# Ledger of designs, part 28: VH-VL binders against Rhythmically expressed gene 2 protein (Reg-2)

Target 1, 260 residues: Rhythmically expressed gene 2 protein (Reg-2), of Drosophila melanogaster (Fruit fly) (q94915)
Amino acid sequence: MRSLSRFRLITFDVTNTLLQFRTTPGKQYGEIGALFGARCDNNELAKNFKANWYKMNRDYPNFGRDTNPQMEWQQWWRKLIAGTFAESGAAIPDEKLHNFSNHLIELYKTSICWQPCNGSVELLQQLRKELKPEKCKLGVIANFDPRLPTLLQNTKLDQYLDFAINSYEVQAEKPDPQIFQKAMEKSGLKNLKPEECLHIGDGPTTDYLAAKELGWHSALVHEKSYAYLVKKYGEDIDRDHVFPSLYDFHKKISDGAVVW
Below, E stands for the ipSAE of ESMFold2; O stands for the ipSAE of OpenDDE; V2 stands for 0.75 times the mean of E and O plus 0.25 times the DockQ between their complexes.

## First folded at step 13 (VH-VL; framework fv_bexmarilimab)

Design q1 (from k1 with heavy chain W55Y; at its last look DockQ between E and O 0.82; V2 from the best seeds 0.87)
Fold by OpenDDE, look of step 13:
Structure q1 (fold): chain C 260 residues (1-260), chain A 123 residues (1-123), chain B 108 residues (1-108)
Amino acid sequence: as target 1 above (260 residues)
Amino acid sequence: QVTLKESGPTLVKPTQTLTLTCSFSGFSLDEYGVGIGWIRQPPGKALEWLAHIYYDDDKRYSPSLKSRLTISKDTSKNQVVLTMTNMDPVDTATYYCARVQTYDSSGYFLDYWGQGTLVTVSS
Amino acid sequence: EIVLTQSPGTLSLSPGERATLSCTASQSVSSRYLHWYQQKPGKAPKLLIYYARLRQSGVPSRFSGSGSGTDYTLTISSLQPEDFATYYCQQYGSSPFTFGQGTKLEIK
C-alpha cells in the first residue's frame, strides 16, 4: 500500500462505507413495532421510512441541529419514527412514543443494527498495521448524530481510528468545507495540507466531490457504474478513484494499481 | 432526458386568475427528493421564486404571495399546476417551472428548467 | 428574508480573461444552500454550480465556486465567448428562496 504513504490523514464516511444496516430500516422497525403492538407491512415501513428520511433532512437538517429553534437529535428521530409508523397505518400512541422511539434509538447504537461493509475491517486493520499513528491519522467524517462514537465502539471500529467527526457536533454537514476542516484540526497534525489528505466515502457529492474541491484526494465507494456516475454528476469523477467496495479499493491499492 | 414545459394563457386581465401547467418527462414525482418549482422573471429583471411542491406533496410558497398562490401535482400525468389569483400588471413576467433536486439528502437546487412562458397582464 | 447582493452589476471583460463574481448574503448561508445559475438572453436559467462549489454535469472546469458564510464567489478562469451571460446566485436554505439581482458579464 505504498501509494497511501503520501497521506498524513485518511478519513472515511460511515453509513454505506464503513458500516451498513444488517436489515433495512423497514424490517427492523417492523420487528420492533411488533413487539410494541404496532403491526404493519415491512414494505410499507421501508417506503415510508425513506420518505420520512428525506422529509426530515429537508425540514430539519443535520438531525435538527441546523433548525431554528434547534431540535434535539432524539426528537428528530422520534418524529421520523412516529411519521413512519403513522403513514404505515400503525400510529404509535403518544403515551408509548417516547419509550418506543427510545428503544429504536438505542438499538441503532449497537451492532444488532449495523454490520461492516465488505472489506472495511480488513482495510482498517491493514492501514493501522502499516501506518503509524504518528505518521498518518485515521479518522471518520460522517453526517451523523452524537451516537457515532458509541456505534464505532460497539462495532469495534474505534480501535483503528484516531478520531471521529459527526456533523451534529460540528454543526456542519458534508459537503460543507467546515466539517472537513474540523477533521484536519482533530488530527492534531501540524502543517497538514489538503493534498496530504484522503477521504473515502459513498456520497458522490457529499464525500467524493466535496473532498476533491477542497484539494483533498478522494475515493468513491459506490455500486453504480462509472458511466452512470459521470453521467449524473459530471466528468469530475475520476474513473480510477471509483471502487465498488472497500474490499476492491484495498485490493487495488495493494496491487499498486491506484495513482493519486 | 429531463424536460419541462410550461403551458397556459399568455394574456390575463387584471383581477383574473392565472393557471399554469408544468408538464415534464424523463423523471417522476414519485422519486424521492424530487419536486417542481415555479420561478418568474419580469422583463429585464431578476428571478423570483414563487412556490414548489415536493414528491410527498409538501408545498412551499413565497410568503409575500402565499395568499394568491396554489400549487398541486398530478403524478400520474407528470404535471404540476400553479394558480395565482388577482393578477395585476406588475405580475407580468416570464414564468418558469423547474425541477427541484437534491443529492445525497443534502440541499435542494433547480437543475432543469422549462423554456418559460411569458404572461402579460393587461386590460 | 435573506437578501443576496451580487457585485458588480456589470462586468466587462475580454475572452481569455479571468472573471470574478461576488454574492453577498444578508445573513449566513450554508454552502449546501448556495447555487449559481447562468442565463443567456431569451433563454431559461441553467444550473451552473450547486452546493457553492460543485459543477453541474456538463459545466466546464473553468467555472469554479468558493466561499462560506455570507460571502460567495463564482470564478471563470479563462472566459470563452459563450460565457458572456447573466449570472445569478440563489439560496435554497430559508424561505423565501431568494436570488441575487444578477451580474451581467458582457464582452468588452
Scores: ipSAE 0.931, ipTM 0.961, lowest interface PAE 0.5, mean pLDDT 96
Fold by ESMFold2, look of step 13:
Order: sequence, then structure tokens, then C-alpha cells
Structure q1 (fold): chain C 260 residues (1-260), chain A 123 residues (1-123), chain B 108 residues (1-108)
Amino acid sequence: as target 1 above (260 residues)
Amino acid sequence: QVTLKESGPTLVKPTQTLTLTCSFSGFSLDEYGVGIGWIRQPPGKALEWLAHIYYDDDKRYSPSLKSRLTISKDTSKNQVVLTMTNMDPVDTATYYCARVQTYDSSGYFLDYWGQGTLVTVSS
Amino acid sequence: EIVLTQSPGTLSLSPGERATLSCTASQSVSSRYLHWYQQKPGKAPKLLIYYARLRQSGVPSRFSGSGSGTDYTLTISSLQPEDFATYYCQQYGSSPFTFGQGTKLEIK
């Protein structure tokens, strides 16, 4: 882990970086929908979940926090769930919507719906062992609702982390610079410089470019090739800091193949 | 390669209805988070947003012009149409269409623009 | 309506100099809704900076954006001859979606 010794703060994204869905939202929603009598095709549910994800983020940003008037994040999810099922051919009856949505909300706090991404646990374990907490803080920066601490606890990742920032609670989202500044403050480190910070995530814009533009170092975990990423997101992406997974990142760091 | 091009009449008489078509290629309006916006610029003046339409047919109009504007899409033809009624000489401007894009599902911007078409309104 | 006021209206500088262009919003705008465009005479606008700070693909590294809330800045670290143009800031967060009146960057 010599390549990482220069960093006093290392932060991670959560979704598709440390944790991923165990099954697709289409399949998971389909199984729970069937239990509540709302039978829909899994492919339609997946399509309409994604459509409603975009619609909700457009119309009610930051899980409703950055909306005027503010929407509670549970209500935000209820609206997304209701729309997803209605557009997929089986609306949830109004009388059942609250209980149905609460069931899904509670389920998505747990390892029933989430699993570690390949290599994430192994990397965190080694970082905690080799980078002493008094010298280097490990944290999370996620565009996420207030379930984040509970999720990290239920998936057993909290034991490796010094803090977690969710966008809803701090009222700031990636790529906005404020959420990264909040993470630096939350670390408690004195005289922390941006160049002593590393952010690791799967979002080319929201994680990689956002952190890099603030003077942090950044690593992108993404399945697409460097050529694809540069073509779409621009020339500020460094080829030596793009990795197919945390497993590959860990291997490259261990081999001394990464230069910052 | 993303391209957009405006087409329609360049000379319109007062009170007539202007119909402009934005023809685009290199993307589909079926893509999540994508849209087409219309912006105009009177000669020597600043840019003014008029309307946009998203992939999901959600439509937004400039409040001061809403009663005069209609936007629609034909996804199969890669076209978006803007109609503006009751044209007046003050509406003389270059009209642009542009792609509405997002990388975070929330914040949108206009990443590719057409060349623009000058529409003159004169009796 | 959010009014974007750009300052100065005209900025006269020589190649090699640093340009600083200001955009002030009449009320707070989240960074992810604030963008910068370049327009050369007779041409369509071209996106330079999105989300206040991130460069569009193909934009040279001498262009940078900063700011938050009501105050945003576009900086060109060392002016090139091709950078003399009109620059517009834009907010895309609150309808009507508005542009600033522009700053014309001209050669001294």
C-alpha cells in the first residue's frame, strides 16, 4: 500500500463502488410486488424504475431535500415506487402504498438487497490494517438518503470506516464542491490539503472529475474502456487512474503500479 | 457525432405562426435524461431560453411566452417542432435548438447547439 | 425569475493575460445548474463549463470555473487569440431558465 501512503484522507462512493444491488431493482421490486398483489413484468419494472429515477432527480433533487417545499426522503421513495408500478401495468392501491413502500425502504437497508462489490471488503480490510487511523482517515461520500449509516452497519462495512457523509443530511450532492469540503471537515484532520485526499468512485462526473477539479487525487472504477470514457467525458480523465473494479485497483496498488 | 439543425421560414409576417423544426442525429430522444431546447437571440442581444422537451415528453415553456409556444417531438424522425403564434417584429431573432443533457440526473445543460436560423418578422 | 448579471460588460485584454469574468445571480443557484458558454461572432454558442467547474470535452485546460451560491467566476489563465469572444453564464435550475447578458472579451 505504498502508493497510498501520501494520503491522509481516502473516501469512497457507495453504490457500484463499495456496494451493489444483489439483484436488479426490476427483479427485487417484482418479487415484493407479487407478495402485495401487484404483479408486473420484471423488465418493465427495471425500465420504469430507471425512468422514474431520472424523473424524481429532475423534479425533486437530492431525495426531495433540495426541493421547495422540501419533500421527506421516504415520501420521495414512495412516489418513485408508485410511479414505477403504475407505469408497469399494476398500480399499488392507495390503501397499501404506505406499507408497501415502507417494506421496500426497510429491505434496502439490508444485505438482502445489497452485497459488496468485488474486491471492496478485501481492499478496506487491508487499508485498515496498513494505514493507521491516526494517520489516514477512511470515509464515504455518497449521494444517498439517511439510510446510509444503517446500510453500512448491516453490510458490516462500518467497521472499516471512520465516517460516512450522505447528501441528504448535509444538503449537498456530488459533483457540488461542498460535499467534498464537508468530508474534509468531518475527517477532523488539521491542515488537510486537497492533494492529500483521494476519492474513489464509479461516477466519471460526480466522483472522478468533481474530486479532481478540487485538487484531490481521484480513481475511477468503471467497466468501460479509457477510450470510451475520454470520448464521452473529456480529456481530464487520466488513463493511469481508471480501473475496471476495486479488485483491479487493489491489485495495481499492491504491485506498485499506480503513480499519483 | 451529435449534430442539430434548425429549419423553417426565414421571413414571417406579423400575426402569422412560426413553425421551426430541429432535426438531429447522433443521439435519440428515447435516451434517459436527454431533451431538446429552443433558445433565441435578437440581433446584438443576449440569449433567451424559450422552451424545452425531455425524453419523457415533459415540457417547459418560458412563462412570458407560454401562451404563444407549443413544443412537440417525433422521436422516430429525430425531430422536435416549435410553434410560436402571433409573431411580432420584436420576435426577430436567430433561433437555436440545442441538446439538453445531464450527467447526474438533476443538473441539465445545453451541450450541443444547432447553427441557428434567422427569422425576420416584418410586415 | 433569477437574473444573472455579468461583469464587466466588456473586458479588453491582451493575449497572455489572465481573464476573470463574473456572473452574479439575484438569488442562490446550486452549482450543478450554473454553466458557461462561449459565442464567437456569427456562430452558435458553445458549452465551455458545466456544473460551474467541469470542462466540456475538448475545452482547453486554461478555462476554469468557480463559485457557488450567487457568485460565479470564469477564468482564462493565459488568453489565446481564439479566446476573444462573448461569454454567457446560464442557470438551468429555476424557470424561466436564464442567461446573463454576456461579457465581451476583446483584444486590447
Scores: ipSAE 0.844, ipTM 0.918, lowest interface PAE 1.0, mean pLDDT 92
ESMFold2 (binder alone), look of step 13: mean pLDDT 92; pTM 0.944

Design q2 (from k1 with heavy chain W55F; at its last look DockQ between E and O 0.86; V2 from the best seeds 0.89)
Fold by ESMFold2, look of step 13:
Order: structure tokens, then sequence, then C-alpha cells
Structure q2 (fold): chain C 260 residues (1-260), chain A 123 residues (1-123), chain B 108 residues (1-108)
């Protein structure tokens, strides 16, 4: 891990970096919907979940935290769930919606709905073994609601991490500079410089470019090719810092093939 | 490649209704998070946002012009139409359509613009 | 309504010089809603900087953006002949979505 020796802080995104859904929201919502008497096509649910994700982020940013008046994050999800089912052909009755949405909210705190991304556990284990907390802090920076600490605990990733920042509680989201600044503060490291920080995530804009512009180093884990990413997101993406997965990142770091 | 082009009349009389069409290629309004916005610029003056429409048919209008504007899309034709009623000489401007884009589902910007069409309102 | 005030209104500089363009918002704007556009005479605007500080694809590295809250800056580190144009900041977070009045960057 000599390639990482310059870093005093390494942070990770969660969704599609450390953890991924075990099954699609369409399938999971469909199974739970059937139990509550609301049967919908799983593909329609998946499509409308994604549409409602955009609608909620457009109208109620940061899970409702950044709206005036503020919306509670549970209500934010309840509204997303209600819209997803209604648009898919089987509205959840109002009297059942609270219990139904709470059931989904609770499931998405657990390993029933989430699993580690390939290579994430192995990387974290080795980093914690080789980079002791007094030399390098490991953290999470996620656009996420307050379930984040519980999710990390239930998936057993919390043991490898010194802290986790969720956007709802700090009232700042990636790519905004403030959430990265909050992570540096949360690390407790004195005189921490941006060039001593590495952020690893799957978002070309929200993770990679956002951190890089602040003077951090960045690694992008993404399934698309470098050519695709540069064409869409621009020439500030460094070919040598794009990896198909954390497994590939870990392998390259172990082989000494990554230069910062 | 992404391209947009405005079409419609270049001269209208006061009180008439202006209808502008934005024809685009290289993307579809079936894509999540994508939209089309309309912006105008009076000669020698600053830009003014008028309206936009998203892939999910969500529509937003400038509050001061809302009673005069209607925006609609035809996804199969790759077209968006803006209608502005009761035109007045002060509405003389170059009218642009532009693609509305987001990379975080919340922060939007106008990443590709049409060449614009000058609409003159005069008797 | 959020008013964006750009200063100076006109900036006269020579190629090779550093340009600093200011955009001040009447109330706080999250940086992810603040963008910069370039417009050359007779042409449509072109996106330069989105989310206050990130360069659009194809924009040269001499362009950079910074700022937060109410105060935002566009910097061109070494002016090229093609950079003489009008620059607009825009907020796309609170309706009505507004542009600044523009800064015209002229060759001295």
Amino acid sequence: as target 1 above (260 residues)
Amino acid sequence: QVTLKESGPTLVKPTQTLTLTCSFSGFSLDEYGVGIGWIRQPPGKALEWLAHIYFDDDKRYSPSLKSRLTISKDTSKNQVVLTMTNMDPVDTATYYCARVQTYDSSGYFLDYWGQGTLVTVSS
Amino acid sequence: EIVLTQSPGTLSLSPGERATLSCTASQSVSSRYLHWYQQKPGKAPKLLIYYARLRQSGVPSRFSGSGSGTDYTLTISSLQPEDFATYYCQQYGSSPFTFGQGTKLEIK
C-alpha cells in the first residue's frame, strides 16, 4: 500500500462503491407491495422509482433537509414510495402508507437489501491493517439520509471506518465543497492539506471531479470505459485513476501500479 | 452530437401569439434528468429564463410571464414547443432553446444551446 | 427573486493578462446551482463552469470558478484572443431562475 502512504485521510462513497443493492428497488418494492395488497409490475416499479428519485431531488433536495420548510427524511421517502406505486398502477391506500413505507425504510437499513460491492470488504480490511488510525483516517462521505450509521453497522463495515458523514445531517451534499470540508474537520487531523486526502467513489461529477477540484486526489470506480467518461464528463478525468471496481483498484494499488 | 434549433416566425404583430419549436438531436427526452429550456435575450441586453420542461413532463414558468406561456413536448418528434400570447414590442428578442442537464439530480444547468432566432414584434 | 449582480460591467484587458469576474447574489445560493456562460457577439451562450467550480467538457483549464454563498468568481488565468466575450452567471436553484446582467470582457 505504498501508493497510499502520502494520504492522511481516505474517504469513500457508499452506494455503488462500498455497498450495492442486493436486488433492484423494482423487485424489492414489488415483493413488499404484494404483501400489502399492492401488486405492480417490477419493471414499472423500477422505472417509476428512478423517475421519482429525480422528482424528489428536484423538488425536495437532500432528502428534504434543504427545503423551506424542511421535510423530514422519512416523509421524503414516504412521498417517493407513494408516487412510485401510484404511477405503477396500484396506489397504496393512505391508511396503509405509513406502515408500508416504514417497512421498506427499515429493510433498507439491513443486509436484506444491501451487500458489499466486489472488493470493498477486502480493501477496507487491508487498509485498516496496514494504515493504522494514528497515521490515516478512513471515512465515508455519502449523499445519504440518517440511516447511514445503522446501515454501516448492519453490514459490518463500521469496524473499518473512523467516521461517516451523511449529507442530511450536515446539510450539505456532494459535489458541494462544504461536505468535503466537513469530512476533513471530522477526521480530527491537524493541518490536513487537500493533497493529503483521497476520495474514492462512483460518481464522475459528485465524487471524482468534485474532490479533484478541491485539490484532493480522487479515484473513480465505474463500469463505463474511460473513453465514455471523458466524452460525457470532460477531460479532467485522469485515465490512470479510473477503475472498473474496488477489486481492480485494490489489485492495482497492491501491484504498485497507481501513481498520484 | 447534441444539437438544438429554434424555428418559428421572425416577425409578429402586437397582440399576436408567438409559437416557437425547438427541434433537437443527439439525445431524447426519454433520458432521465434531461429537459429543454427557453431563454430570451433582447438586443444588447441580458439573458432571461422563460420556461423549461423535463423528461417527466414537469413544467416550470417564469412567474412574471406564466399567464402568457405554455410549454409542451413531443418526445417522438424530438420537439418542444413554446407558445407566448399577447406579444408586445418589449418582447422583441433572440429566443434560444437549450438542453437542461443534471449530474446530481438536483443541480441543473444549460449545457447545449440552439443558435437562437430573432423575433421582432412590430406593427 | 435572487438578483445576481456582476462586476465590473466592462473589463478592458490585454491578451496574457488575468481576468477576474465577480458575481454577487442577493441571497445565499448553493454552489451546485451557480453556473457561468460565455457569449461571443452574434452567437449563442456556451456553458463554461457548472456547480460554481467544475469545467464543462472542452473548456480550457485557464478557466476556473470559485466562491460560495453570495460571492462567486470566474477567473481566466491568461487571456487568449478568443476569450474576449460577455460572461454571465446564472442561478438555477430558486424560481425565477436568473442570470446576472453580464460582464463584457474587451480587448484593451
Scores: ipSAE 0.875, ipTM 0.931, lowest interface PAE 0.8, mean pLDDT 93
Fold by OpenDDE, look of step 13:
Structure q2 (fold): chain C 260 residues (1-260), chain A 123 residues (1-123), chain B 108 residues (1-108)
Amino acid sequence: as target 1 above (260 residues)
Amino acid sequence: QVTLKESGPTLVKPTQTLTLTCSFSGFSLDEYGVGIGWIRQPPGKALEWLAHIYFDDDKRYSPSLKSRLTISKDTSKNQVVLTMTNMDPVDTATYYCARVQTYDSSGYFLDYWGQGTLVTVSS
Amino acid sequence: EIVLTQSPGTLSLSPGERATLSCTASQSVSSRYLHWYQQKPGKAPKLLIYYARLRQSGVPSRFSGSGSGTDYTLTISSLQPEDFATYYCQQYGSSPFTFGQGTKLEIK
């Protein structure tokens, strides 16, 4: 992995990069809903969850942090959960909503809901083995709520990471340059240059292009073909820096096949 | 290929209601994260946002024009309709519909536009 | 409402020159909500830059966006004949979703 020796900071996105859901939120919600007497179709829950995700993000961005007045992130999720079930024909009674939503909120900071993405753990292990913290910092940059540290701990990914920043606490979401700048600061590295930084994520705009525009190196982990990505997002996406998984990324790096 | 096209009357009398239809292809309003917006531009002037509707039927209106505007969608026909009541000569403008888009659940922008239709309000 | 003020109103330059267009917001706007559009006479606007810094697909690399808070900039490194048009900034963060008054880039 000699090609990575030039970097002093390597950061990762979390959702669909380091970690992914074990089951869809719809299925997970359906299972928990059943326990609380709120039964509905899992596919409907999945559909409405995704819809409410978009709605909540545009109405209350950054898990409520960027709302005026500010909304607490727990309330943000409570509202999302309430809307998801209500639109699925299984409205949660107000007297139960707090306990129900809290159960889900707590559940999603555990390994019950999350699993490592293909190759994520192995890559982190190898990086930490080969790269000493004094030479290269490993970190996380995620559009995430304050549960991120606990999640990383519960999934045992924190042992490989020097820091983790979430957008809620930083008060800036990717692709905002501020969150990347915060990561550089959090690294504690003196005289760190953008060209000494590598960001790896699944978001073509929020991760890959955002980092690249700041002068960082960037790797995109995505299931879609290069042709699809270029067509949709433009030719600024480098074919040599698109990988179907972190497993593949790790393999290519190890083989010396990646040029930065 | 994404395309949008505005249709409706090009001449409206004062106090009458304007009804414009946006017909689009190359995408569906069932797609998550997309919507249709309406923007107008008086001759030789700047652009003004009027309204938009998201895939989930969430509707947003310009606060100053809200009382006069109604937006609706027919997903099966790939159409969005905008109505504006009590038209006045000051409302003379080119009216555009555009696709409202977001990437990675971030901000929204207008990535594809119709050619626009000039609506003249005159007695 | 958030007022976007663009400067200059008119910019006269020659092909090959560098163009710098400014957009100032009356209050802070996140880069995620700031966008740039190009409009040629008699044509509809075209998305140029989204999220303040990212080029729309098909947009040449000579176009770049920068800025934060209340101050944003569109830069054209080397003007081509087809770049002479009116440029608008827009914020899509707070209703109403306002446009700047535009900067007309014309041939000197």
Scores: ipSAE 0.933, ipTM 0.960, lowest interface PAE 0.5, mean pLDDT 96
ESMFold2 (binder alone), look of step 13: mean pLDDT 93; pTM 0.948

Design q3 (from k1 with light chain S57Y; at its last look DockQ between E and O 0.81; V2 from the best seeds 0.87)
Fold by OpenDDE, look of step 13:
Structure q3 (fold): chain C 260 residues (1-260), chain A 123 residues (1-123), chain B 108 residues (1-108)
Amino acid sequence: as target 1 above (260 residues)
Amino acid sequence: QVTLKESGPTLVKPTQTLTLTCSFSGFSLDEYGVGIGWIRQPPGKALEWLAHIYWDDDKRYSPSLKSRLTISKDTSKNQVVLTMTNMDPVDTATYYCARVQTYDSSGYFLDYWGQGTLVTVSS
Amino acid sequence: EIVLTQSPGTLSLSPGERATLSCTASQSVSSRYLHWYQQKPGKAPKLLIYYARLRQYGVPSRFSGSGSGTDYTLTISSLQPEDFATYYCQQYGSSPFTFGQGTKLEIK
């Protein structure tokens, strides 16, 4: 953990970094759909959820924040949910859509839908134990909607974090430098330099390369091989800074095996 | 290995319809976030985006040329077709197809291009 | 539409020199929508930089991108003979998805 003592700011992505879904959105949607009389195949829901995720991000970036005119983030999710079920053969009636979608929206603020990734809690615990808030701030930088604070609270991750930034409120999504700059500001640290910052995430472009190009140190949590990652995203990925999980990252750090 | 190749007539008469086919390999239009775009370049001039089609069959057209353009895909054949009606000598250009790509559900860009095909509009 | 203006139109430099190419947008463009392409005579464009700052696979480290808002820059730290080409910036955020007019980098 000594190798991390050089940092004054350490930030994490959330989805598939600190937290992951307990079940696929398809399965979760299927369970809730059944309660509302909308029965669908879970695999179809999963497929169509992913499809609508891409569509919605394409057409209404940043959960609607970057849309002109602006779309409310609840409406963004409502549209995604509606599309997912409609394309799965179980269109939700308009009179039920608000209640149905609101139920799902609220559910995904809770620990019912989310669980810690392998090693995330242990790492945060150890970091907070070893690093005093006066010397090093721990934060979150996530492409996320305004539910992020509540989610972090409900999953009890907020106790380890000094701040959490979501792209919706910042009005900028990773890899936009603006959201990283906002994190530096939010840290409250005086004369903070990029080289004193470490960002850890699962996005090769949005987390790892984005941070690195700003002069931050960066760690990539990803299951794919180094060869695959380099071939797809470029040669700027450092083999020594790619880890299959936060558990592995924590182990390597503890063993003094990571050089920054 | 990703490859794209444009095919179609290289000579078109004014008022006729141009039909170009983009044949590609190394990827599928069933992949989430992937699309095919068409770009043209008049001789000695800059690039101009024309249209693109996404994996979900969503289509986007240049507003100025929308009335003349139609784009379609055949995923099973790994082909995308662009039609442009009422061709004019001013439409003489090298026409490129390219893969539309996104990473981490962020912005889109053109990461692989065909070699291009020169289309001359002349009487 | 968003107009991208590149400057200079032509840049004459020698191998080993630093090249700085500018792309100015008529309105603000997010970095994740701004990209750079390289095109050599008689060849198709090649993606060079995506998301304003990230190098495409195979692109040498001497290429870098920077900027935000309306002003973006492509920098080549030390020009190699193979770098002499025309460079285009592009925005893929708002339709129509426009290109700059290009900067021709030629040998002095």
Scores: ipSAE 0.927, ipTM 0.957, lowest interface PAE 0.5, mean pLDDT 96
Fold by ESMFold2, look of step 13:
Structure q3 (fold): chain C 260 residues (1-260), chain A 123 residues (1-123), chain B 108 residues (1-108)
Amino acid sequence: as target 1 above (260 residues)
Amino acid sequence: QVTLKESGPTLVKPTQTLTLTCSFSGFSLDEYGVGIGWIRQPPGKALEWLAHIYWDDDKRYSPSLKSRLTISKDTSKNQVVLTMTNMDPVDTATYYCARVQTYDSSGYFLDYWGQGTLVTVSS
Amino acid sequence: EIVLTQSPGTLSLSPGERATLSCTASQSVSSRYLHWYQQKPGKAPKLLIYYARLRQYGVPSRFSGSGSGTDYTLTISSLQPEDFATYYCQQYGSSPFTFGQGTKLEIK
């Protein structure tokens, strides 16, 4: 891990970096919907979940935190769930909506709905073994609602992390610089310089480029090829800092093949 | 390869209705998070946003011009149409269409523009 | 309505010099809604910087953006002949979605 010794802070994205869904929201929503009398096609649910994700983020940013008046994040999800089912042809009856939505919200706090991404646990274990908190802080920076600490506990990742920042509570989202500055502050490290920070995530814009522009070092974990990524997002993506998975990242770091 | 092109009349008379078509290729307006916007620029002046339409048919209009503007899309033809009623000489401008894009599902920008079409409003 | 005021109106510099262009918003604008465009005479605008600080595909590294809240800056670290153009900032977060009046960067 000598190539990481320069870093006093290493942060991770959560969704599609440390953790991923075990099954699509379309399939999960479909199963639970049938139990509550809202039978919908799973492919339509998946399509409309994605559509409502975009609509909600456009119209009610940051899970409703940045809305005037502020929307509670549970209401934000309830609205997304209701819209997803209604647009899929089987609206949830009003008298059942609150209980139905709460069931899904609670389920998505658990390892029933989430699993580690390839190599994430192994990397965190190794980092915690070799980079003790007094020398290097490990954290998460996520565009996420306040369920994040509970999710990290239920998936047993919290034991490897010194802190977690969720965008709802700090009222700042990636790629905005403020959430990265908040993470530096949360680390508690004195005289922390940007070049002593590494951010690892799956978002070419929201994670990789956002951190790199602030003078941090960054690593991109993404399923698409480097050729695809540079063509879409530009030449500021460094080929030597793009990895197919955290498993590959861990291997390359262990082999001494990464230079910052 | 993303391309956009504006088409329509280059000369209209005061009080007439202007209809402009944006024809595009290299993407579909069925893709989540994309849209088409219209922007104009009077000769020698700054850019002015007029309207846009998103993939989900959500429409936004400049408040000062809202009563005069209508935007619509035909996704199967890869076209967006802007109609502006009651044209006046002060509306003489180059009219652009541009792709509305997002990388974080919340913040949007205009990443590719058409070449523009000059519309002159004169008696 | 959010008014974007660009300063200076005209900036005269020589190739190789550093250019600093200012954009001041009448109200706070989240960085993800603030963008910069370049326009040469007779041409369509071209996106340079999105989300206040990220470069669009194909934009040279000499262009950078910074700022937050109400004050944003576009910097060109070493001017090239092709950089002499008019630059616009834009906010795309609150309707009406407004542009600044432009800064004309001209060769001295």
Scores: ipSAE 0.839, ipTM 0.916, lowest interface PAE 0.9, mean pLDDT 92
ESMFold2 (binder alone), look of step 13: mean pLDDT 92; pTM 0.944

